VH-VL binders against FAD synthase (ribL). Designs and how they scored, part 5

Target 1, 153 residues: FAD synthase (ribL), of Halorubrum lacusprofundi (b9lsn4)
Amino acid sequence: MTRVVAQGTFDLLHPGHVHYLEDAATYGDELHAIVARRTNVTHKPAPILCAEQRRDMVAALTAVDEAHLGHPEDVFVPIQRLDPDVIVLGFDQHHDEADIAAALAERGIDCRVERASGRDPRYEDELLSSGDIVDRILKQRGSDCDGAREGQR
Key: E = the ipSAE of ESMFold2; O = the ipSAE of OpenDDE; V2 = 0.75 times the mean of E and O plus 0.25 times the DockQ between their complexes.

## First folded at step 1 (VH-VL)

Design f10 (from f07 with heavy chain K100S G101R Y102W S104G G105Y W106A Y107F Y109I; framework fv_fasinumab; at its last look DockQ between E and O 0.04; V2 from the best seeds 0.00; counts 0 for: pae E 15.8 > 2, placed apart)
Fold by OpenDDE, look of step 2:
Structure f10 (fold): chain C 153 residues (1-153), chain A 120 residues (1-120), chain B 107 residues (1-107)
Amino acid sequence: as target 1 above (153 residues)
Amino acid sequence: QVQLVQSGAEVKKPGASVKVSCKVSGYTFTSYYIHWVRQAPGKGLEWMGIINPSGGSTSYAQKFQGRVTMTEDTSTDTAYMELTSLRSEDTAVYYCARDSRWSGYAFDIWGQGTLVTVSS
Amino acid sequence: DIQMTQSPSSLSASAGDRVTITCRASQGIRNDLGWYQQKPGKAPKRLIYAASSLQSGVPSRFSGSGSGTEFTLTISSLQPEDLASYYCLQHNSYPWTFGQGTKVEIK
């Protein structure tokens, strides 16, 4: 049995997340998703939804066998507990496969690192990021226009 | 076995330059940052700067800006730290240490240190 | 810059004693704090990472706690081989900064 791990924030689920998890599931027999806690998210804005809600939504996806909350302090704790054969990175995750592999090796975890494929929009109005969804919401329902900020990303 | 092996002790005059090497083995050189930390005799640890061996980008402590240069040679898996315009207060043991690019939990492996003595 | 205030600067204790070293950060650093042991004439060695995670191979008598601005290293039962200087390190933001260090002597 090959155990696969996928990790992410999974805030405001969108088709990009579904694609990521479906692709990740192809690398083994069992897919475990680790949902980052707010305290683990340091490189982007804090998630809108609480970790428990995000976990429940991820768990409801057909491709996911089990969803877990990340550790509040150490990202490797759930990985060590799950002892996966494969970790699949998201297409847009900025971490390098070699970097992660090195980190795993440092901790004595025998796990290969793969990267999921990207996904293109299928129709013009499709949003494939949580940030874009937030921006759309603000534009349509709020007074803030984040359109100018997209150009700086 | 993971190792960081530094060059030998140096004795320099004030105003001179010193270049310390840190050769790594047992892991992929470009998968970890290299930091430099120094320690004056009987004093505490002082962070000097960081280099990303993947691309060679650097960041230095303000105190050393203009005098320190960190470089890398990926062909030999070696990091270098050069300090110019040496002063007596630069007398210290200089350490290299690795830091995971992903986990970010700082220094798990250290070099053995290089003593640099600056005296007239 | 983030200042790390470490206390005490030195302490002397007997074998078997409980020893506590504290570091305070001038601003919140979450759990981006490590503890290092340095024996005389040797390079530092990491004991604790991520404020409370024990480095592999380090005796269980060492523990770290805290988050935000207050951090503690504890030696539950001091051993003779624990004679060393100890340093905290914040790596939350550049420049990284160490505490001043604590010299632990054994009576």
Scores: ipSAE 0.017, ipTM 0.616, lowest interface PAE 8.1, mean pLDDT 90
Fold by ESMFold2, look of step 2:
Structure f10 (fold): chain C 153 residues (1-153), chain A 120 residues (1-120), chain B 107 residues (1-107)
Amino acid sequence: as target 1 above (153 residues)
Amino acid sequence: QVQLVQSGAEVKKPGASVKVSCKVSGYTFTSYYIHWVRQAPGKGLEWMGIINPSGGSTSYAQKFQGRVTMTEDTSTDTAYMELTSLRSEDTAVYYCARDSRWSGYAFDIWGQGTLVTVSS
Amino acid sequence: DIQMTQSPSSLSASAGDRVTITCRASQGIRNDLGWYQQKPGKAPKRLIYAASSLQSGVPSRFSGSGSGTEFTLTISSLQPEDLASYYCLQHNSYPWTFGQGTKVEIK
């Protein structure tokens, strides 16, 4: 059996997340997704949703066999515990494959590193990032613009 | 410091119920699962079930299905285990233990145990 | 349910002896195996996690090995304070299951 690990923040789920996890699942027999804790999200805006909710949403996806909360202090602890055969990075994730492979080798983890393909937009109004979803919500459900609405009636 | 502090010993009659508490401190209550494990006098450890304090979802060992209820109160950071229709074989020490399943930190911290004695 | 068969059920050894305790899983559990020490009247204490990783603060005479279905806890030089019962736990699949325990006594 080939165990695959994917990891990410997985804030507001969107088709890009689903594509990533579906593509990652093709690399093996079991897909385990690690959902990052807020304390580990240092190079982008903090997630809107709590880690447990994000984990539960990811666990419900057909492609995912099990979803896990990340470690609050060391992101490699769950990877060592799961002992995967393949780690699949997201298409646009910040880390270089070689840097991740080196970090795994330092920890004695014998694991291949791959990168998932990207998700092309399929629908005209499709949003493929959590940030875009937040922006759309604010545009449609916030005030018409800052200062435009005088107050509630 | 991380602590799981359980309620005191209980003596019950057959057919009664018991509710054991497990108060958590030193970490964010909703970030770790709570499990309940029991140990009859002179016997080994027996897993009873798990609760996710975030939202209250549970899974129970089949042996206890229908008799056990695990709950949480996030306002007091306290987990509870209630066992009904008590029998003499339910005499045991009941432990709560925390779990961060992805890190191999299963049961890194245990409560002190609560002795429940069921006797006529 | 995954059955954990732990052996021996008890042992008696002299201080300084090398002691081994084994657990066998009824199906593969990868490295989802912990070892716990329980002294009389106390809650269990984790010694080993992820089959082979030593818990912080646990003496280096304790070690764990194995993966899949076969696991071993070794005490390289038994000390008087190691008098306890020892348990393995699989946490690969619900219900989580313990081995039946090994009581270790000092001659």
Scores: ipSAE 0.000, ipTM 0.505, lowest interface PAE 15.8, mean pLDDT 86
Fold by ESMFold2-Fast, scan of step 1:
Structure f10 (fold): chain C 153 residues (1-153), chain A 120 residues (1-120), chain B 107 residues (1-107)
Amino acid sequence: as target 1 above (153 residues)
Amino acid sequence: QVQLVQSGAEVKKPGASVKVSCKVSGYTFTSYYIHWVRQAPGKGLEWMGIINPSGGSTSYAQKFQGRVTMTEDTSTDTAYMELTSLRSEDTAVYYCARDSRWSGYAFDIWGQGTLVTVSS
Amino acid sequence: DIQMTQSPSSLSASAGDRVTITCRASQGIRNDLGWYQQKPGKAPKRLIYAASSLQSGVPSRFSGSGSGTEFTLTISSLQPEDLASYYCLQHNSYPWTFGQGTKVEIK
């Protein structure tokens, strides 16, 4: 039986995440998702939701057989312990498949590296990134809006 | 210091229910799954099921489906396992065990066990 | 369900002996296997995880090997304190299943 691993932050689930996990699941018989902790995210804004909640949301998706939290110090620890046959990278991840494969081999992991397909918006207001969702929240609900005042309007 | 401390021994009559507790300390309760395993006198270990203390999702072995309920109380860092419609063959020591699945390893820390005796 | 079969069911050996316990899975489980020691009246204690990794604090005389369907726990030089039952556990798929156990007695 073929074991597939997908990984990401999965903050504020959107259809892009669902597409990624569904595509990843097609590469094998069981899909495991690794959900990054805040300490794993070094070059992007910290996730809004705690790691346990993000894991639980991912675990609830039909495509996912099991979801795991990442290791706080070493992102390869859960990958090595799962011993996958395939790792599926997200469409927008800026990592060369060959470089990832080399890093896995150095750690004794015999694993194929694949990349998921991209996804276009299916309707005008569909949001496909956590950043876009956060921006929408700040614009509509945050402190940079004018807001209504008592006795105004 | 990571510890799982279980409630004390219980004696029940057939048809009764029992609820065993497992209080955790020394780590973040919601970060690890809790499993329940039982052992009848002189027999081996038998897996009963799993609970995710973050959100309370559960999965049970088919043998116990319909009779077992696993729950959590995050305000007291305590997991519970309730078994209903008790029979004499349910006499066993019941263990809770921590699952460090994020590291891919099972049952690194166990509770001390709770003896449940179902007397006729 | 995945069946886990241990061999032997019991053994008796002398201090200093090399002891081998085998665990066989009814289907492939990769390295999703742990070994557990249970002393009389006590909760089980993890000895080996990921088929071959020694748990911190466990004496180096314990070792695990194997992958797929055939696994072995070895005690290189049996000590009196090793009197216990030993169990393998597969966590490859639900329900998780234990072997029936191997009782190790010292002569």
Scores: ipSAE 0.008, ipTM 0.611, lowest interface PAE 8.5, mean pLDDT 86
ESMFold2 (binder alone), look of step 2: mean pLDDT 93; pTM 0.942

Design f11 (framework fv_fasinumab)
Fold by ESMFold2-Fast, scan of step 1:
Structure f11 (fold): chain C 153 residues (1-153), chain A 124 residues (1-124), chain B 107 residues (1-107)
Amino acid sequence: as target 1 above (153 residues)
Amino acid sequence: QVQLVQSGAEVKKPGASVKVSCKVSGYTFTSYYIHWVRQAPGKGLEWMGIINPSGGSTSYAQKFQGRVTMTEDTSTDTAYMELTSLRSEDTAVYYCARAGYSYGKDYYYGMDVWGQGTLVTVSS
Amino acid sequence: DIQMTQSPSSLSASAGDRVTITCRASQGIRNDLGWYQQKPGKAPKRLIYAASSLQSGVPSRFSGSGSGTEFTLTISSLQPEDLASYYCLQHNSYPWTFGQGTKVEIK
């Protein structure tokens, strides 16, 4: 039995997420998704939705067998606990598969690293990123709020 | 190594059109949006618009709507920005810049790699 | 459109000085803000993304802070090579908008 892990923030779900998870699921018998907490996100704006809600939404997707919250301080904690056979990276992640595989092996995790296929828009104006959805909302509904702080440090 | 290399300087007459190219290397062209930004001599940076090279969808700043067209050629990994009905006020350095998008990260942020710029001079 | 206002428009400081540049958004943009450095005759270079994250390869004397509508870029110990114009950019909503820029001179 092959256990697959996919990971991401999964803020506002879009068809790109569905494609990623469906592609990841093809690598094994059981797909687990790790959903990043707000405090885990340092390279992009904090997600709109709380981690528990994002996890529950991901868990409801047909391709996903279980969804888990990330660890606030150590990305490897849930990966080590799940002990996957395969980790599937997003199609354009900057990390090299070999470098990630080496890091996992160093921690005693016997894991293959794969990369998901990309997906082209299927129709004009199909949105394939949470950032694009947020932008569309702001354009159409315009927010003049100062932006309340909604994350934990 | 990620690089964006732009076409050379252009001199145009008022009313003409200019088409600037931006050839990318070191990454998958269709995985990142491309922004176009200009800078008039002695002035600040001005955002013109964005193109998704995966399908060619675009969004332009209102000021340029109707005069600007952004396109891509996936066979040559090149983005283009064409500006028509040129005026002396369009004299500027035009930049292309990469914006990240990743399925795993599920968000884009800013402009991380910039082209060297293309000076377009419009005589009046 | 979201308007970005930078302060000051220009400043002169000595090597070793602490320099602070402020950027204010006309509406809430969360942490969807970057800081860019442009040296004379060169293309801009990103220093900071997500308001406070240091771009790889950028010296640690540069730091960013703030969220919502008020943001700052700090250079803890100004160096001669830091002579440049600095721009903030919001990427919360299209059209993306830059501040007017701050010119930093070394005296």
Scores: ipSAE 0.000, ipTM 0.496, lowest interface PAE 12.0, mean pLDDT 83

Design f12 (framework fv_fasinumab; at its last look DockQ between E and O 0.05; V2 from the best seeds 0.00; counts 0 for: pae E 8.1 > 2, placed apart)
Fold by OpenDDE, look of step 2:
Structure f12 (fold): chain C 153 residues (1-153), chain A 122 residues (1-122), chain B 107 residues (1-107)
Amino acid sequence: as target 1 above (153 residues)
Amino acid sequence: QVQLVQSGAEVKKPGASVKVSCKVSGYTFTGYYIHWVRQAPGKGLEWMGWINPNSGGTNYAQKFQGRVTMTEDTSTDTAYMELTSLRSEDTAVYYCARDLWFGSGSYSPDYWGQGTLVTVSS
Amino acid sequence: DIQMTQSPSSLSASAGDRVTITCRASQGIRNDLGWYQQKPGKAPKRLIYAASSLQSGVPSRFSGSGSGTEFTLTISSLQPEDLASYYCLQHNSYPRTFGQGTKVEIK
C-alpha cells in the first residue's frame, strides 16, 4: 500500500483544493491530508475557518481517506507519524522538492516528493483561491462594514 | 515548547572575531531556517542573513558578506554566527530567530532567542 | 533592496487612545509585511505576520491593514503594557528589511 500525504490550509474550500487533492490521490492507494493550524500559516492571511472545521471539510472529500491537524509547533511531526511514501506539493507551493526530500531523508523517512498539476479556471467567474473568495465577499458585502469603520475614527 | 537559547554576552577588541551560538529545542531543527538579526544600542533591527540547517545553505546581507559566517550542528541542534574583523559599530545585541522551512519564502521569524550582547571596545 | 519607511519615529499617547503606525515600502510587497513588538530589554515578538494576520495569542486590540506599498498597525485601545518599540518587516524579498521603528510611550 502506497501512502500519500498532501498538506495545506484548505480554508474556504474551492475547486483548486479539490483538484490538488484529487491529483495527489493518484500517486498512491491512500491519501492523508494535513490541515495546517493557524500558527503554521505565516505566508498568507490567517484562515477564516478554524482548523477543526477545515479538517472536517477536507475529510468529507471523496479523494481524501483521512484528514489530520498539523502540529502547532513542528511541521514534521504529522509527517513522521504518517510515514508516507509520497508527499505531493501543491502547484502553488513554492518549495524546493530536493530540499524537502533531503529533510525527509534526514529524518529517516523514505518518501519521494511530487508536485500536483495546476488548474485553470473553467469559467469566467470561477475563483481558485481563498484570497480571491475573500476579496469577492468584501467587494459584495464589505460596503455594509464601511459605516462602522468611519465611526471609530 | 519552541525555544531558542543563545550564548552569553561577549566583550571583544577591534579586529577580533566573535562566535555566537543558538541552541534550539521543541521542534525539528532541520525543518526551519535560522535568521540572524542584530540591534545596536538604542537603534533599530538589522537583518544579517539566514541559514538552512537542512542544506547548510546561507544567505547573507551584502553589508556583512566576507565577515559573517553562519553554520549549524544538526547533532546538537545548534546554529552559529561568526563575525570577524569586529569594529566598534558591531556593538549590538545579536538575535537568532526561527522561520518555517515549509513555505513559499514569504515567512517571517516567529520565535526569537533572548539575544546576545557583543561589545566591541578598545 | 526594498526600503521600509516607518512613521512616526516616536509617539506618546494615553491609555485607551487609538494608535496608528505606518510603514511604506519602496516597491510593492503584496501582503508580505510583518509587525513586531519589542519591549525594553526583550527580544522582538511577532504581532502580525501577513499585513493583517494576527499572531495567535496576540490581543485583538492589535490589527494590521494595507497591501502593496502602504501598511498600518493599529492599537485600538492603548494599554500600559503596550509600552514598546514596534517594527515592520518586509519578507517579500531578500535582504529582509525592517522599518526604523516606532517608540510608543504611555502618558
Scores: ipSAE 0.024, ipTM 0.641, lowest interface PAE 4.8, mean pLDDT 90
Fold by ESMFold2, look of step 2:
Structure f12 (fold): chain C 153 residues (1-153), chain A 122 residues (1-122), chain B 107 residues (1-107)
Amino acid sequence: as target 1 above (153 residues)
Amino acid sequence: QVQLVQSGAEVKKPGASVKVSCKVSGYTFTGYYIHWVRQAPGKGLEWMGWINPNSGGTNYAQKFQGRVTMTEDTSTDTAYMELTSLRSEDTAVYYCARDLWFGSGSYSPDYWGQGTLVTVSS
Amino acid sequence: DIQMTQSPSSLSASAGDRVTITCRASQGIRNDLGWYQQKPGKAPKRLIYAASSLQSGVPSRFSGSGSGTEFTLTISSLQPEDLASYYCLQHNSYPRTFGQGTKVEIK
């Protein structure tokens, strides 16, 4: 059995998340998704949804065999516990695969590192990030953009 | 072999600016945060902030907001820290240090530059 | 800001002694704590990350423990080359903050 790990915040689910997890699943027999509990607030906005809700939504995806909450203090703890054969990085993750593999090996995790393919938009106005979804909501329903009322109903 | 090599010592007058460089090698520059940490003579370590060299995103300690700018040049694999409106209490050794981030988190810096002494005196 | 308080501020011990350095956070930081060694005239070197994980290449006489608000760095058998200042760093919250340091001297 080939165990695959994918990880992410998975806040407001969108087709990019589904594609990532579907592509990751092709690398092995069993896909485990780690849903981050903690977000670095200065690097990216804090997730809108609580971790348990995000985990439950990810667990419902057909491609995912199990979904786990990340460790509140150490992102590598669930990876060490799962001892995967493959970790699949998201398309947009900019770490070099070799650098990630070295960091994992330093922690005693011997596994292959792969990168998922990207997903292009398939529909006009399709949103492929949680941030874009939030921005759309704020533009259409936020107090700063009164002229955008047409799209609210 | 991971290396962070910083620019040489600087002597500045109060009110001037300094820009310290940190050239990296032996790893993928855009895959790690660069922290800047300073240490006044005989004192402890003080975190100034970090930059993500991939995005240009930064996080500055509030104490330095408005005076510090951290930048990167991916064509030379070099990070920079500029501190303006220098005061005598800014006399310190300034370090760059790299920090792995993966997924939704970062740890603490693992490899450090040799340090750059900046002396601010009248 | 999270204040990190180290104890003691300095110590002097003989080679072979077991020494313990404590770092206390002003609020819970889980295990988001690193330990650093700084030898005179040198840059800091990471010894421990995630409170208890030993950095590769660091001698096994160094160990870290603790979570929440109280953390310890232990040197099980002090060696002459361990003369240095030691710092904890919390990375739970921004700004990142260091303890004030512990200077370790050999008798």
Scores: ipSAE 0.012, ipTM 0.621, lowest interface PAE 8.1, mean pLDDT 86
Fold by ESMFold2-Fast, scan of step 1:
Parts: sequence; C-alpha cells; structure tokens
Structure f12 (fold): chain C 153 residues (1-153), chain A 122 residues (1-122), chain B 107 residues (1-107)
Amino acid sequence: as target 1 above (153 residues)
Amino acid sequence: QVQLVQSGAEVKKPGASVKVSCKVSGYTFTGYYIHWVRQAPGKGLEWMGWINPNSGGTNYAQKFQGRVTMTEDTSTDTAYMELTSLRSEDTAVYYCARDLWFGSGSYSPDYWGQGTLVTVSS
Amino acid sequence: DIQMTQSPSSLSASAGDRVTITCRASQGIRNDLGWYQQKPGKAPKRLIYAASSLQSGVPSRFSGSGSGTEFTLTISSLQPEDLASYYCLQHNSYPRTFGQGTKVEIK
C-alpha cells in the first residue's frame, strides 16, 4: 500500500485545491492531507478560516482519505508520524523537490517527492486562489469609505 | 556546499544601531527561514527571531520587539538583522542560521554562519 | 515562555567515558527538540533533531532520546574533539528557547 501526503493551508476552498488533491491521490492508494494551523502561517496572508474548519472541509473531499492538522513550527512531525511513500508538492510551492527530499533523507524518511500539475481556469471568472476570492469579497462587500466618521460622537 | 557568511566585527557606542548581514550560498535562499541568535561573552545562546526570505514575514522574541528589524535581499541572497538603541548588554556574537520550512511549518536550524562580534562600549 | 533546564551545567570526563546530558522542558514539547555542539570560538553545530535523529555527518557516538518534557544527549565514548558546550533547543512554541548549556571538558 502506497501512502501519499499532500499539504497546504486550504483557506477558502477553490478548484485549484481540488485539482491538487485529486492529482496527489493518483500517486498512491491512500491520500492524507496536512492542513496548516492558522496561528503560524507566515509564507502568505493569514487564512480567514480556522484550522479545524479548513481540515473538516478538506476531509470531506472524495480524493482525501484523512485530513490532519499540521504542527505549526515543525512540518516533519506529522510527516514522520504518517511515514509516507510519496509527498506531493503543490504546483506553486517554492521548494525544489530535491531540497525536500534531502531534508527527509536526513531525518531517515525514505520518501519520494513529486509535484502536482497546475491547471488553467475552465471558464471565464473561475477563481483559483484564496487571495483572488478575498479580493473579490473586498471589492463587492468592503467597508463604506465614509465609515471613518463613525467614532466622532 | 551550504555556507552562511556574515559581515565583520563592529564596535558601537551606546544608543547607536548595528546592521549585521548574512550572505548565503549552496542552496535556494527563499526555501529556508533565517534565524538570528546571539551569545553574550561567556553566556549561552539566545534566540532573537526569524525571517522568511520568500515572504518577508518575521517573528521576533518579545525582548527585542521594537528594537530589532530583520530583512532580506533576494537579489544578493543576503539576510540582515538591525538592532537599534544599543546598550552595553547587547555586546555579543550574533549568528544567523537556516531552518527548513514546508507549508507553514519550520524545523530547527541546521547550518549556521560564523558569527559577528558586536561590541557596545563608550 | 517554555523554559529549558539543562543538567549538569558542566562536567569533566576522560576519553572513552560515557557522557549524559539532560534537558527538561517546563511544558510538553513532544519531540520538537534539537541538540547543538559549540566548540570554543566556533558557531554551534546541530547534532540531533526531532529529539533522536542524528544529523548527517555527525559521529554515531552521539545519540538523543526522550519526548514530552525530559530529553537526554548521550556521547557513548568521549573523544578529545568533543570538548565543547552543548545546548538543547525547543522549537515547539514561540519564542524558541535554548537550555543554559553544559560545558564538557576532557581530562
């Protein structure tokens, strides 16, 4: 049995996340997703939704066999516990596969590192990033510009 | 080979500021956090904070909050640590060290710079 | 802050001796602990990560054990080049905190 691990923040679930997890699942027999905790996300803007909710949403996806909360400060803790055969990086992850493979080998973890394919929008106005969704919300539901006066009384 | 090379020793007066550099080579600069750790003469190691060169995000120990600023220059693969309002008790060797991160997690620092002695005296 | 307490603060031993250094955390840190060696005048070098995993290139005479709040670093057969200070570091929570160090001297 081949165990696959995918990891990410998964804030405001979008089709890009679904594609990543579906692609990751093709590398083995069971897919485990590690969902980053809100309190220590520093590589991008902090997620809007709490970690437990993001985990539960990811766990509900057909491609995912089990979803786990990450360790906020040591990515290797859940990976070492799961003992995967393959780790699948997201298409946009900035790490080189070789760098992650070397770090895993140094910890005695014999695991392949692969990268998921990207995908293009399938229709006009399809949003494939959490940042784009937040931007859309701010444009359409943002604060009234005259709200600055609210504290004057 | 992985190398972190720091700037040379500095002598400063109380109230001045110092900016220490850490130039990296042999790995992808944006793939690793850079921690800053100091050590006063004859004393132990003290963690100051880290910077994520990929995002510019930082986390500082409360003791240094308001006095420390960590920055990066991805065009030169260099991290910086600036400490202001220097006091004599800031006399220490300052180290940079790299720490792998993946997603939102980090790992304990593996490779260290040679250290930069900062002496604060009148 | 998580406080890391090392014992002993210093020790003297002969070449070939077994040396044990203990590190205690003020709260549970799982296996989020590293051990570092600092030779006189040099930068620290990581020996152990994840409490028990040996850093690549580090001699097998070094080993780490423990989880939760109590951890040990063992040098099974002390060598002259092991003259150094040894530090534990927790990376379970912010701020990261080091133990106060253990100075190992060789007779």
Scores: ipSAE 0.015, ipTM 0.559, lowest interface PAE 7.5, mean pLDDT 84
ESMFold2 (binder alone), look of step 2: mean pLDDT 93; pTM 0.942

Design f13 (framework fv_fasinumab)
Fold by ESMFold2-Fast, scan of step 1:
Structure f13 (fold): chain C 153 residues (1-153), chain A 120 residues (1-120), chain B 107 residues (1-107)
Amino acid sequence: as target 1 above (153 residues)
Amino acid sequence: QVQLVQSGAEVKKPGASVKVSCKVSGYTFTGYYIHWVRQAPGKGLEWMGWINPNSGGTNYAQKFQGRVTMTEDTSTDTAYMELTSLRSEDTAVYYCARGSKYSSSLFDYWGQGTLVTVSS
Amino acid sequence: DIQMTQSPSSLSASAGDRVTITCRASQGIRNDLGWYQQKPGKAPKRLIYAASSLQSGVPSRFSGSGSGTEFTLTISSLQPEDLASYYCLQHNSYPRTFGQGTKVEIK
């Protein structure tokens, strides 16, 4: 039937990712997720976890029918192969719907481009960003070793 | 290295139930769906449904709805397919097959098949 | 349910011949089609996925083409070990449905 594609990095899986994929799944009968490789990430810090592990975590989610790795050089290769009816962008994703639609049209792909809804924290300490999770780790588990190291030859 | 090994042949009377097992090895059991496909003697292949061993989620063909139950045991890396209220037309070889969760294609590895004969 | 119809139902050909099997879907299935080979007494084996992608380890004499409703499996130079039944399978919608099969015999 209707095939939906969602795409993202999905590093350090958090409730924001789950919300995005659940929302994306509502646009059709079958949801495929494309998980970016490190080489596909240009406007954010490189992901902590390898692409295969991030794919496996996404694939385990109830909303996701199949998870795929992105192409290292051309993000449209798996999209062309899947031939989706709808692509759903994440709420905070950098790309403009019109720009993605234009790129797809240039490649002969006829599909709709939608955007998922955002999600607010449900409680005071909920983290909805991989960057926030990394920051929390550094604050709670980080070493002051760098300062001490300079004093000890 | 990837292997799907099924239980042995069974002979059942009409109205009985049969439970076929599919033990997997050489990969992470919870990483792939297990599909069940049957083939009556001299006939083609017929898809029955799948189970996701990670969640226990299932999808059954409408024709078998109410008679088929697919389950898994992650402690033994084994999938099961139980078919109830057996009829003579259920005589078939039953296959389990692995479905890739990461590709848009199905059935990259198959079990050897289990012959189920339903006769009086 | 999507009905898959194969043609021919059976064929006989000689080693070295080019063999073509077609598969027609009752409605559009994009490229959600695989081809499977079943040798006598054995479980099926996948040859082609996504309509035209060759499964790793499968000889290059096998190829697939088509999209939408009309699909073709070609064996460019038939070998004795290719004696088998061939099945197409659509996975565009539930339930997954197979074609009725094509028996390939070698003289």
Scores: ipSAE 0.007, ipTM 0.549, lowest interface PAE 10.9, mean pLDDT 85

